# VH-VL binders against Jerky protein homolog-like (JRKL), part 2

Target 1, 218 residues: Jerky protein homolog-like (JRKL), of Homo sapiens (Human) (q9y4a0r168to385)
Amino acid sequence: LQPEQIYNADETGLFWKCLPSRISVIKGKCTVPGHKSIEERVTIMCCANATGLHKLKLCVVGKAKKPRSFKSTDTLNLPVSYFSQKGAWMDLSIFRQWFDKIFVPQVREYLRSKGLQEKAVLLLDNSPTHPNENVLRSDDGQIFAKYLPPNVASLIQPSDQGVIATMKRNYRAGLLQNNLEEGNDLKSFWKKLTLLDALYEIAMAWNLVKPVTISRAW

## First folded at step 11 (VH-VL; from f13 with heavy chain R53T, light chain Y98D)

Design z4
Fold by OpenDDE, fold request of step 13:
Structure z4 (fold): chain C 218 residues (1-218), chain A 120 residues (1-120), chain B 113 residues (1-113)
Amino acid sequence: as target 1 above (218 residues)
Amino acid sequence: QVQLQQWGAGLLKPSETLSLTCAVYGGSFSDYYWSWIRQPPGKGLEWIGEIYTSGETYYNPSLKSRVTISVETSKNQFSLKLSSVTAADTAVYYCARGDYEYFGSYFDYWGRGTLVTVSS
Amino acid sequence: DIEMTQSPDSLAVSLGERATINCRSSQSVLYSSDNKNYLAWYQQNPGQPPKLLIYWASTRESGVPDRFSGSGSGTDFTLTISSLQAEDVAVYYCQQYDDTPFTFGQGTKVEIK
């Protein structure tokens, strides 16, 4: 397989209402000095090939099935693939759905566009949220997932964390920029920030991650 | 079972600010939108607004300029302030639990209501 | 705003008989994307808050007797009490939650004939 045909996916949590300059993370919660704790969290899954040139749309797992902020937006037109789960966590069902309905088709399309065989491997770390390998396979068997041994996964994870860290930095920077442009106080901006806004921002943040950042992570 | 307990001053003069608080017991505070709804004597129901634990708030446009809903997550409480009250604001005010998962809220749990009378 | 109109304003029904309350919305409360009707029904007794009976137009809330049923889609909805009981004397409200502001019907008073 060529690097273009090798993919990796990794999940991370995001407290999407956290603005870095005035927020501290305490025990997994986002707190603003003098204000109430913020618990708005989504799970984000990043997926890209080894070249970094193909980045799939972010997979985002939120708590609400139909968030208020989505009322006027078709979910199909979101800059992310949105799923819902009671705890806003990735689970086996969501992952399988993502694999079958999003990963496989998008990878096929990409490889086709590159004139490559529509064969690919999704490398995954060992996680309880990942289905068995045998169910993560395309209908033709050409696109499939493989789990990395724990010892190897641990070596790759720091690189993945670098990519995720970059994305999160971009996200925070983007929010701050938006705040500056709006001219509102940070607190007001935070209160007005919707999930939809956050999804657009995080999508942009992901788009700003350079291919070299991803490729170096491999 | 989830219970909503509400309290606040029941008698106001015109131009004063209505202030009510609702406390939630026995359920997850962070999984729902929390609303205020009022009912004038002998009349129907009017939705005032709702709030989520994140501070996300939606108001009835008819009252938006005068209404402030706030949340105190540490206490599982949310509050209503209605400024510049008039006799037209005389009503039983209810706090209620709404749905978070979808675009709107039906209300499955209600407070007992607080009668607020505005009189000179 | 979505206006909710109930009919009739008052209804007198004999014990054991069927009671039917209609609710009409000024616009559809059926959301095309999820194919759900954002419509609820409430029962309110004097001096008490409303009690949820039906949500999603036809789903009965837990603990609600099976004689209560909701039907309809789009703009026209119906609450049916198949066999009116004495304890069913109350004011009933429909409510849309398709869009803010959430709005209620004017209420229908159900009495025993």
Scores: ipSAE 0.681, ipTM 0.880, lowest interface PAE 1.0, mean pLDDT 92
Fold by ESMFold2, fold request of step 13:
Structure z4 (fold): chain C 218 residues (1-218), chain A 120 residues (1-120), chain B 113 residues (1-113)
Amino acid sequence: as target 1 above (218 residues)
Amino acid sequence: QVQLQQWGAGLLKPSETLSLTCAVYGGSFSDYYWSWIRQPPGKGLEWIGEIYTSGETYYNPSLKSRVTISVETSKNQFSLKLSSVTAADTAVYYCARGDYEYFGSYFDYWGRGTLVTVSS
Amino acid sequence: DIEMTQSPDSLAVSLGERATINCRSSQSVLYSSDNKNYLAWYQQNPGQPPKLLIYWASTRESGVPDRFSGSGSGTDFTLTISSLQAEDVAVYYCQQYDDTPFTFGQGTKVEIK
């Protein structure tokens, strides 16, 4: 298998209304101007191949089935793959759906476009939130998942803290840039920020992660 | 059982600011929109606006320039301020719980109401 | 704004007989992507807040007697009380929650004949 055929995915939480403030983050919760406790969190799953040339759309798990901000939006054109779950947590069912309906088809299309054999492996940590390997394979068996032993997982998890940290920095920088361009103060910015806005910004932040950043994490 | 308790001044002069508070007991404050709805004496109901615990708000356009809804999540409270009141703002004001999961809210729990009278 | 029009404005019905209240919206409150009618019904006794009876046009709220039913779709909705009881004397409101501002009908007073 070539590096373009080797994929990794991992999850992180995002408090999407929380702009960087060392004081607010240290409290173990996000505090914004106006003295309100921010509990708005989504789960984000990043997935990319070892070269970083194929970054899949982010998988985002939120609480609401039909968030208010999606009302006037064509949900088929969302910049992420959105799922809902009561606690906004990734679970086995969502991971399985993503693998079967999004990962496998998108990887096949990418590999065809590169003239590569439609064979790939998704390397995962051995997390309780990930499904059994036996159910994570394509119908022809050529695209499948493999769990990493704990002794190697920390060394070759390219979507881990380095890549995720870069994406989160890009997200926060992008939010600050938008705030400056619109001339908003910080309180006005929080009032305007919707989940849909956050999804577009995090998707852009993911796109800004350079392939070399991903490949170097291997 | 979810209970909404509301309070605030019931008599105002024109141009003053209406200020009401609603406290939520017996249920989760998270995962709901919280609304203010008013009813002029002998008339129907008018939705004023809603707020989520994140501070996200939606207001009735007819009142948007004068209305502010805010939350105090540490106390499970939300509040209404309506500036520059006139006699037309005389009504019973209710707080209510609305659905978070869909595009809009029906209201399953209501406060007892607060009559606010604006005298000339 | 979606205007909600109820008919009749008042209704007198004998005990044990059927009461029917109609509600019409100025535009459809059926959202096609989830196939739900964003329509609720409330009962309000004098001096009391409204009480939710029906949501999603036809789903009874927990604790609401089964003599209350809702029907209709799109722009035309009906609240039916199959056998009127003395405690059902109240004003009834329909409400749309498809689009902001959320709006209510003008109310229908139900009285015993």
Scores: ipSAE 0.143, ipTM 0.645, lowest interface PAE 4.9, mean pLDDT 83
Fold by ESMFold2, fold request of step 13:
Structure z4 (fold): chain C 218 residues (1-218), chain A 120 residues (1-120), chain B 113 residues (1-113)
Amino acid sequence: as target 1 above (218 residues)
Amino acid sequence: QVQLQQWGAGLLKPSETLSLTCAVYGGSFSDYYWSWIRQPPGKGLEWIGEIYTSGETYYNPSLKSRVTISVETSKNQFSLKLSSVTAADTAVYYCARGDYEYFGSYFDYWGRGTLVTVSS
Amino acid sequence: DIEMTQSPDSLAVSLGERATINCRSSQSVLYSSDNKNYLAWYQQNPGQPPKLLIYWASTRESGVPDRFSGSGSGTDFTLTISSLQAEDVAVYYCQQYDDTPFTFGQGTKVEIK
């Protein structure tokens, strides 16, 4: 297997109504200076190969099945893969759907376009949100998931923390830039921000993560 | 059982700002959109707008320039302000609970209503 | 705006007989992606707020008697009271929640003959 055939995925919470600031997110909440706590959260899952040359479309888990802001949009043209769950958490069912319907097809297409064997492994930690690895396999068996043993996972440290932190920094910077371009004050901007706006911003933020940032995490 | 209690001034002069508050008891505040709906005496119902705890709002375009709906999550309350009122704004105003999970809301719980009269 | 038109404006029905109220929307309130009709029915007694009877065009709210039923799809909807009772004397409204602004029909007053 080449490095382009080795993938990793990891998850993070995003409080999408937060500005980039000196303020850290504490206890899963975002505090904006002069504002009450903002608790609107989604779950983001990033997936890329070891070279960072193939970044899959973000997977986003939100609370609403049909968010108001999506009303006028074609869900096939969203900049992310959107799923819903009552608490906006990743779960086993969503992960399995993503693997079968998003990961396998997109990986197969990428490898074919590079002239590589359509064989790949998705390296995962053994998280309760990840299903048993025997169900995470393409129909031809060539694309599959492998859970890292606890000892190996600790030593390999395919780190998404630097990648996730970079993506979140890009997201907050992009939001700040949009606020300046619109000439809005801070409070007016946050009143108008929709989930759809946030999805476009986080997708752009993911696109800005450089391959070297991803490959260095390995 | 979910209960909505509403209050605010019931008599206004033209050009004043209507201000109403609704408090939610006996259920989750964060899982729903919260709406204001009005009914002029002897007439039908008009949706004014809705808000979610994030501050996300949707307003009836006919009122959008004059309406502000806000939320105070720490008190499980949301409020309506309608500026520059005229006699045409005389109505019973209801707060109501709306669905969050889909593109729009049907309303399963309503406040008892507040009659607001704008003198001519 | 989606205009909701009810017919008739009023009707008188003998106790125990069937009452039928029609509601027409100016555009479809059916979404093909979830196959749901974004249409609700309300009952309003004098001096009271509206009470939800039916949502998703045909789903009865908890505590609503079986004599109330909703039907229809797309642009044409019907509320039926199979056996009118004295307590059913009220004004009935349809409401679309497909697109903002959410809009109501003008109302249908139901009376006993």
Scores: ipSAE 0.183, ipTM 0.671, lowest interface PAE 4.5, mean pLDDT 83
Fold by ESMFold2, fold request of step 13:
Structure z4 (fold): chain C 218 residues (1-218), chain A 120 residues (1-120), chain B 113 residues (1-113)
Amino acid sequence: as target 1 above (218 residues)
Amino acid sequence: QVQLQQWGAGLLKPSETLSLTCAVYGGSFSDYYWSWIRQPPGKGLEWIGEIYTSGETYYNPSLKSRVTISVETSKNQFSLKLSSVTAADTAVYYCARGDYEYFGSYFDYWGRGTLVTVSS
Amino acid sequence: DIEMTQSPDSLAVSLGERATINCRSSQSVLYSSDNKNYLAWYQQNPGQPPKLLIYWASTRESGVPDRFSGSGSGTDFTLTISSLQAEDVAVYYCQQYDDTPFTFGQGTKVEIK
């Protein structure tokens, strides 16, 4: 298998309303105007091949099935793959659905477009949120997942430290820039920021991660 | 059982600010929208607005310039301020729990109401 | 704003008879993607807060007697009390929660004939 056919995925939490402020610094937590703290979190899963040339849509797990901000939005055209779970955590059912309905088809399309065989492996850490290996296969068996042993998994952190940190920095920078461009003050910015806005910003932040940043992590 | 207890001043003069607080007991605070709804004596119900624990708010446009809803998550409380009141703001004010899973709220638990009277 | 119109404004019904209250919204409150009608019904006794009876147009809240039923879809909805009891004398409101501001009908007073 070539490096373009080797994929990895990893998860991170995002407190999407947390931005630097004088109030946040003083209290050591993120704040929303009129409140002591903010704890709104989603789970984000990043997935890319070893070259970084194929970055899949982010998978985002939130709490609400139909968040208020999605009203009047074409959910097919969301910049991320959105799922809901009571605690906003990835779980076995969501992971399997993502693999079957998003990962496999998008990997096939990418490999076909590059003239490569439509075979690939998704390398995963040993996590209780991942389904049994047997259910993580395409119909033809050519696209499948492998769990890494704990010793190997701890040595391979391709999406964790460098890639995820870069994405989160891009996210914060993008939110700050949008606030300045729209002429909003900080109070108005906090009140106006919706989950939908955050999803567009984190998707842009992911797109700004350069392939070389991803490939170096391997 | 979930219980909503509300309090605040019930008699105001014109131009004063209405201020009410609602405390939530016997259930989760963080997974719901919290609303204020008012009912003038002998009349129907008017939704004032809602807040989520994140600070996300939605207000009735008819009141938006005068209304502020706030949340104090550490105390499981939320509050209503309505500025520049007139006699037209005389009503029973209710706090209520709303759904967060979908695009809008129906209200399954209500406070007992607070009559606020505005007179000269 | 979505306007909610109830009919009639008041009605008198003999004990044990059927009471029917209609509610019409100025635009559809049905979302086809989840097939839910964003409509609720409330009962309000004098001096009390409203009590939720029905949500999603037809789902009874826990503890609500089965003589209460909701029906309809889109813009036209009905609350039915199949056999009126003395304790059902109250004012009834429909409410849409499809879009803000959430709005209520003007109310229907139900009385014993």
Scores: ipSAE 0.179, ipTM 0.661, lowest interface PAE 4.6, mean pLDDT 83

Design z4
Fold by OpenDDE, look of step 11:
Structure z4 (fold): chain C 218 residues (1-218), chain A 120 residues (1-120), chain B 113 residues (1-113)
Amino acid sequence: as target 1 above (218 residues)
Amino acid sequence: QVQLQQWGAGLLKPSETLSLTCAVYGGSFSDYYWSWIRQPPGKGLEWIGEIYTSGETYYNPSLKSRVTISVETSKNQFSLKLSSVTAADTAVYYCARGDYEYFGSYFDYWGRGTLVTVSS
Amino acid sequence: DIEMTQSPDSLAVSLGERATINCRSSQSVLYSSDNKNYLAWYQQNPGQPPKLLIYWASTRESGVPDRFSGSGSGTDFTLTISSLQAEDVAVYYCQQYDDTPFTFGQGTKVEIK
């Protein structure tokens, strides 16, 4: 297999909105010592090939099936692949759906566009949210998932964290930029921030992650 | 059992600001959107707006310029302010609980209502 | 705004007979992604807040008698009381929650003939 045909996916939690009495961003969280804060969280899954040139749309798992902020927006038209789960966590069902409906088709399209054989492997760590390898296989058997041994996974994990960290930094930077452009006070900005806003921002953040950042993570 | 208790001034003069508060008991406050709905005497129902614990709010465009809904999570309360009231704002005002998971809300729990009369 | 129109405005039905209330929306309240109708029905007695009867067009709220049923899809909906009881005398409202602002029908008064 060519590097173009080798993919990796990893999940991370994102507190996309924090609303404390006084907004203080500490270690990526909006918190006020001694005060309760309202936090909104989603799970994000990043997936890209070894070259970093093919980044799949982010998979985002939120709590609500159709959040208020989506209004008439269909989840299918979002800049991310949106799923819902009561705890906003990745689970086996969502992962399988993502694999079958998002990963396989997108990878096929990409490889086709590159004139490569439509064969690919998705390398995954051993997570309880990942289904058995046997069920993560395309109908033709050419695209499939493979679990990395723990020793190998440990080598890849730090690099994945770097990619995710970069994305999160981009997300935060983007929000701050938006705040500056709007001219609103920070508190008002956070109060007005919707999930839809966050999804667009995180999608942009992901797009800003350079291929070299991803390729170096391998 | 979820209960909504609401209170506020029931008599106002024109141009004054309506202020109502709704307190939620016996259920989760953070898992739902909370709405205000009004009903003029002998007439139908009008949705005013809703709020989530995050502070996210949605208002009826017909009232948006005059309406403010706020939430105090620590007390499991949310409030309605309607400025520049006129006789047309005379109505029974209800607080109600709406769903979180979907874009829209049907209302499964209601307050008893507060009659607000605007008169000179 | 999505306009909700009920018919009739008032309905007199004999005890034990079927009562039928119609509700029409100015646009479809069927969401294609989940194939659900964002439509609810309420019962309101004098001096009381509305009581939820039906949501998702056809799902009965807990505690609602079986004689109440909702049907329809898209823009046309119906609330049916299969056998009218004395306690069913009330005003009934349909409500869409497909889009903001949420809107209600003008109400249908159900009386005993």
Scores: ipSAE 0.640, ipTM 0.859, lowest interface PAE 0.8, mean pLDDT 92
Fold by OpenDDE, fold request of step 13:
Structure z4 (fold): chain C 218 residues (1-218), chain A 120 residues (1-120), chain B 113 residues (1-113)
Amino acid sequence: as target 1 above (218 residues)
Amino acid sequence: QVQLQQWGAGLLKPSETLSLTCAVYGGSFSDYYWSWIRQPPGKGLEWIGEIYTSGETYYNPSLKSRVTISVETSKNQFSLKLSSVTAADTAVYYCARGDYEYFGSYFDYWGRGTLVTVSS
Amino acid sequence: DIEMTQSPDSLAVSLGERATINCRSSQSVLYSSDNKNYLAWYQQNPGQPPKLLIYWASTRESGVPDRFSGSGSGTDFTLTISSLQAEDVAVYYCQQYDDTPFTFGQGTKVEIK
């Protein structure tokens, strides 16, 4: 397999209303100056190939099936792949759905566009949210997942803390920039921020992650 | 199991500000939208607005200019303020729990209601 | 705003007989993407808050007797009490939650004939 055909996915939690530069996260909660705690969290999964040139749309898991802010937006038109779970956590079902409906088709399309064999491997850690390796395989068997050993996963996983950290920094910077451009006070900006807004911002943040940042993580 | 307890002043003069608070017991406060609904004596129900723990708020356009709903997550409480009250604002006010999962809320748990009378 | 209109305003039914309340919305409250009707029914007794009976047009709330049922789709909905009991004397409201502001019907008073 070529680097173009090797992918990695990793998950992280995001308190999407939190701005660490202005807000502190204490005990898993986001606190705004003035004793107001914010607990708005989503799970984000990043996935890219070893070259960093193919970054899949972020997979985002939220609490609500139909968030209020999505009322006028088709889920299919979101800049992310949105899923819902009671605790806004990744689970086996969501991951499998993502693999079958998002990962496989997008990877096929990309490889085809590059004139490469439509064969690929998704390298994963041993997270409890990942289904059995045997069920993560395309119908033709050419695209499949492989689990990394626990002792190796942290060392060679491309979508590691560096990539995720970069994305999160970009997200925070983007929100701050938006706040500055709007001319609103931080409190008002925070109150106005919706999940939909956050999804667009995090998608942009992901897009700003340079391929070299990803490739160096391998 | 879930219980909503509400309180506030029940007698106001015109132009004053209505202030009610609702406390939630026996359930998760952060998993639902919380609404205020009022009912004038002998009349139907009017949705006032709703709030989520994040501060996300939606108001009835008919009252938006005068209504403020706030939340105190540390206390599992949310409040209603209605400014510049008139006799038309006389009603029983209910706090209620709405659904967060979908685009809208049906209300499965209600407070007992607070009669607010506006009279000169 | 979505206007909710109930019919009739008042209904007298003999004990043990069927009571039927209709609710019409000014626009469809059926969401095409999930094929769900954002419609609820409530029962209200004097001096008490409304009690949820039905949500998603036809799903009965826990603890609600089987004699209560909801039907309909789109703009026309019906609450049916298959066999009216004495304790069913109350005012009933439909409510849409497809769009804000959430709106209620004007109510239907059910009495014993």
Scores: ipSAE 0.666, ipTM 0.877, lowest interface PAE 0.9, mean pLDDT 92

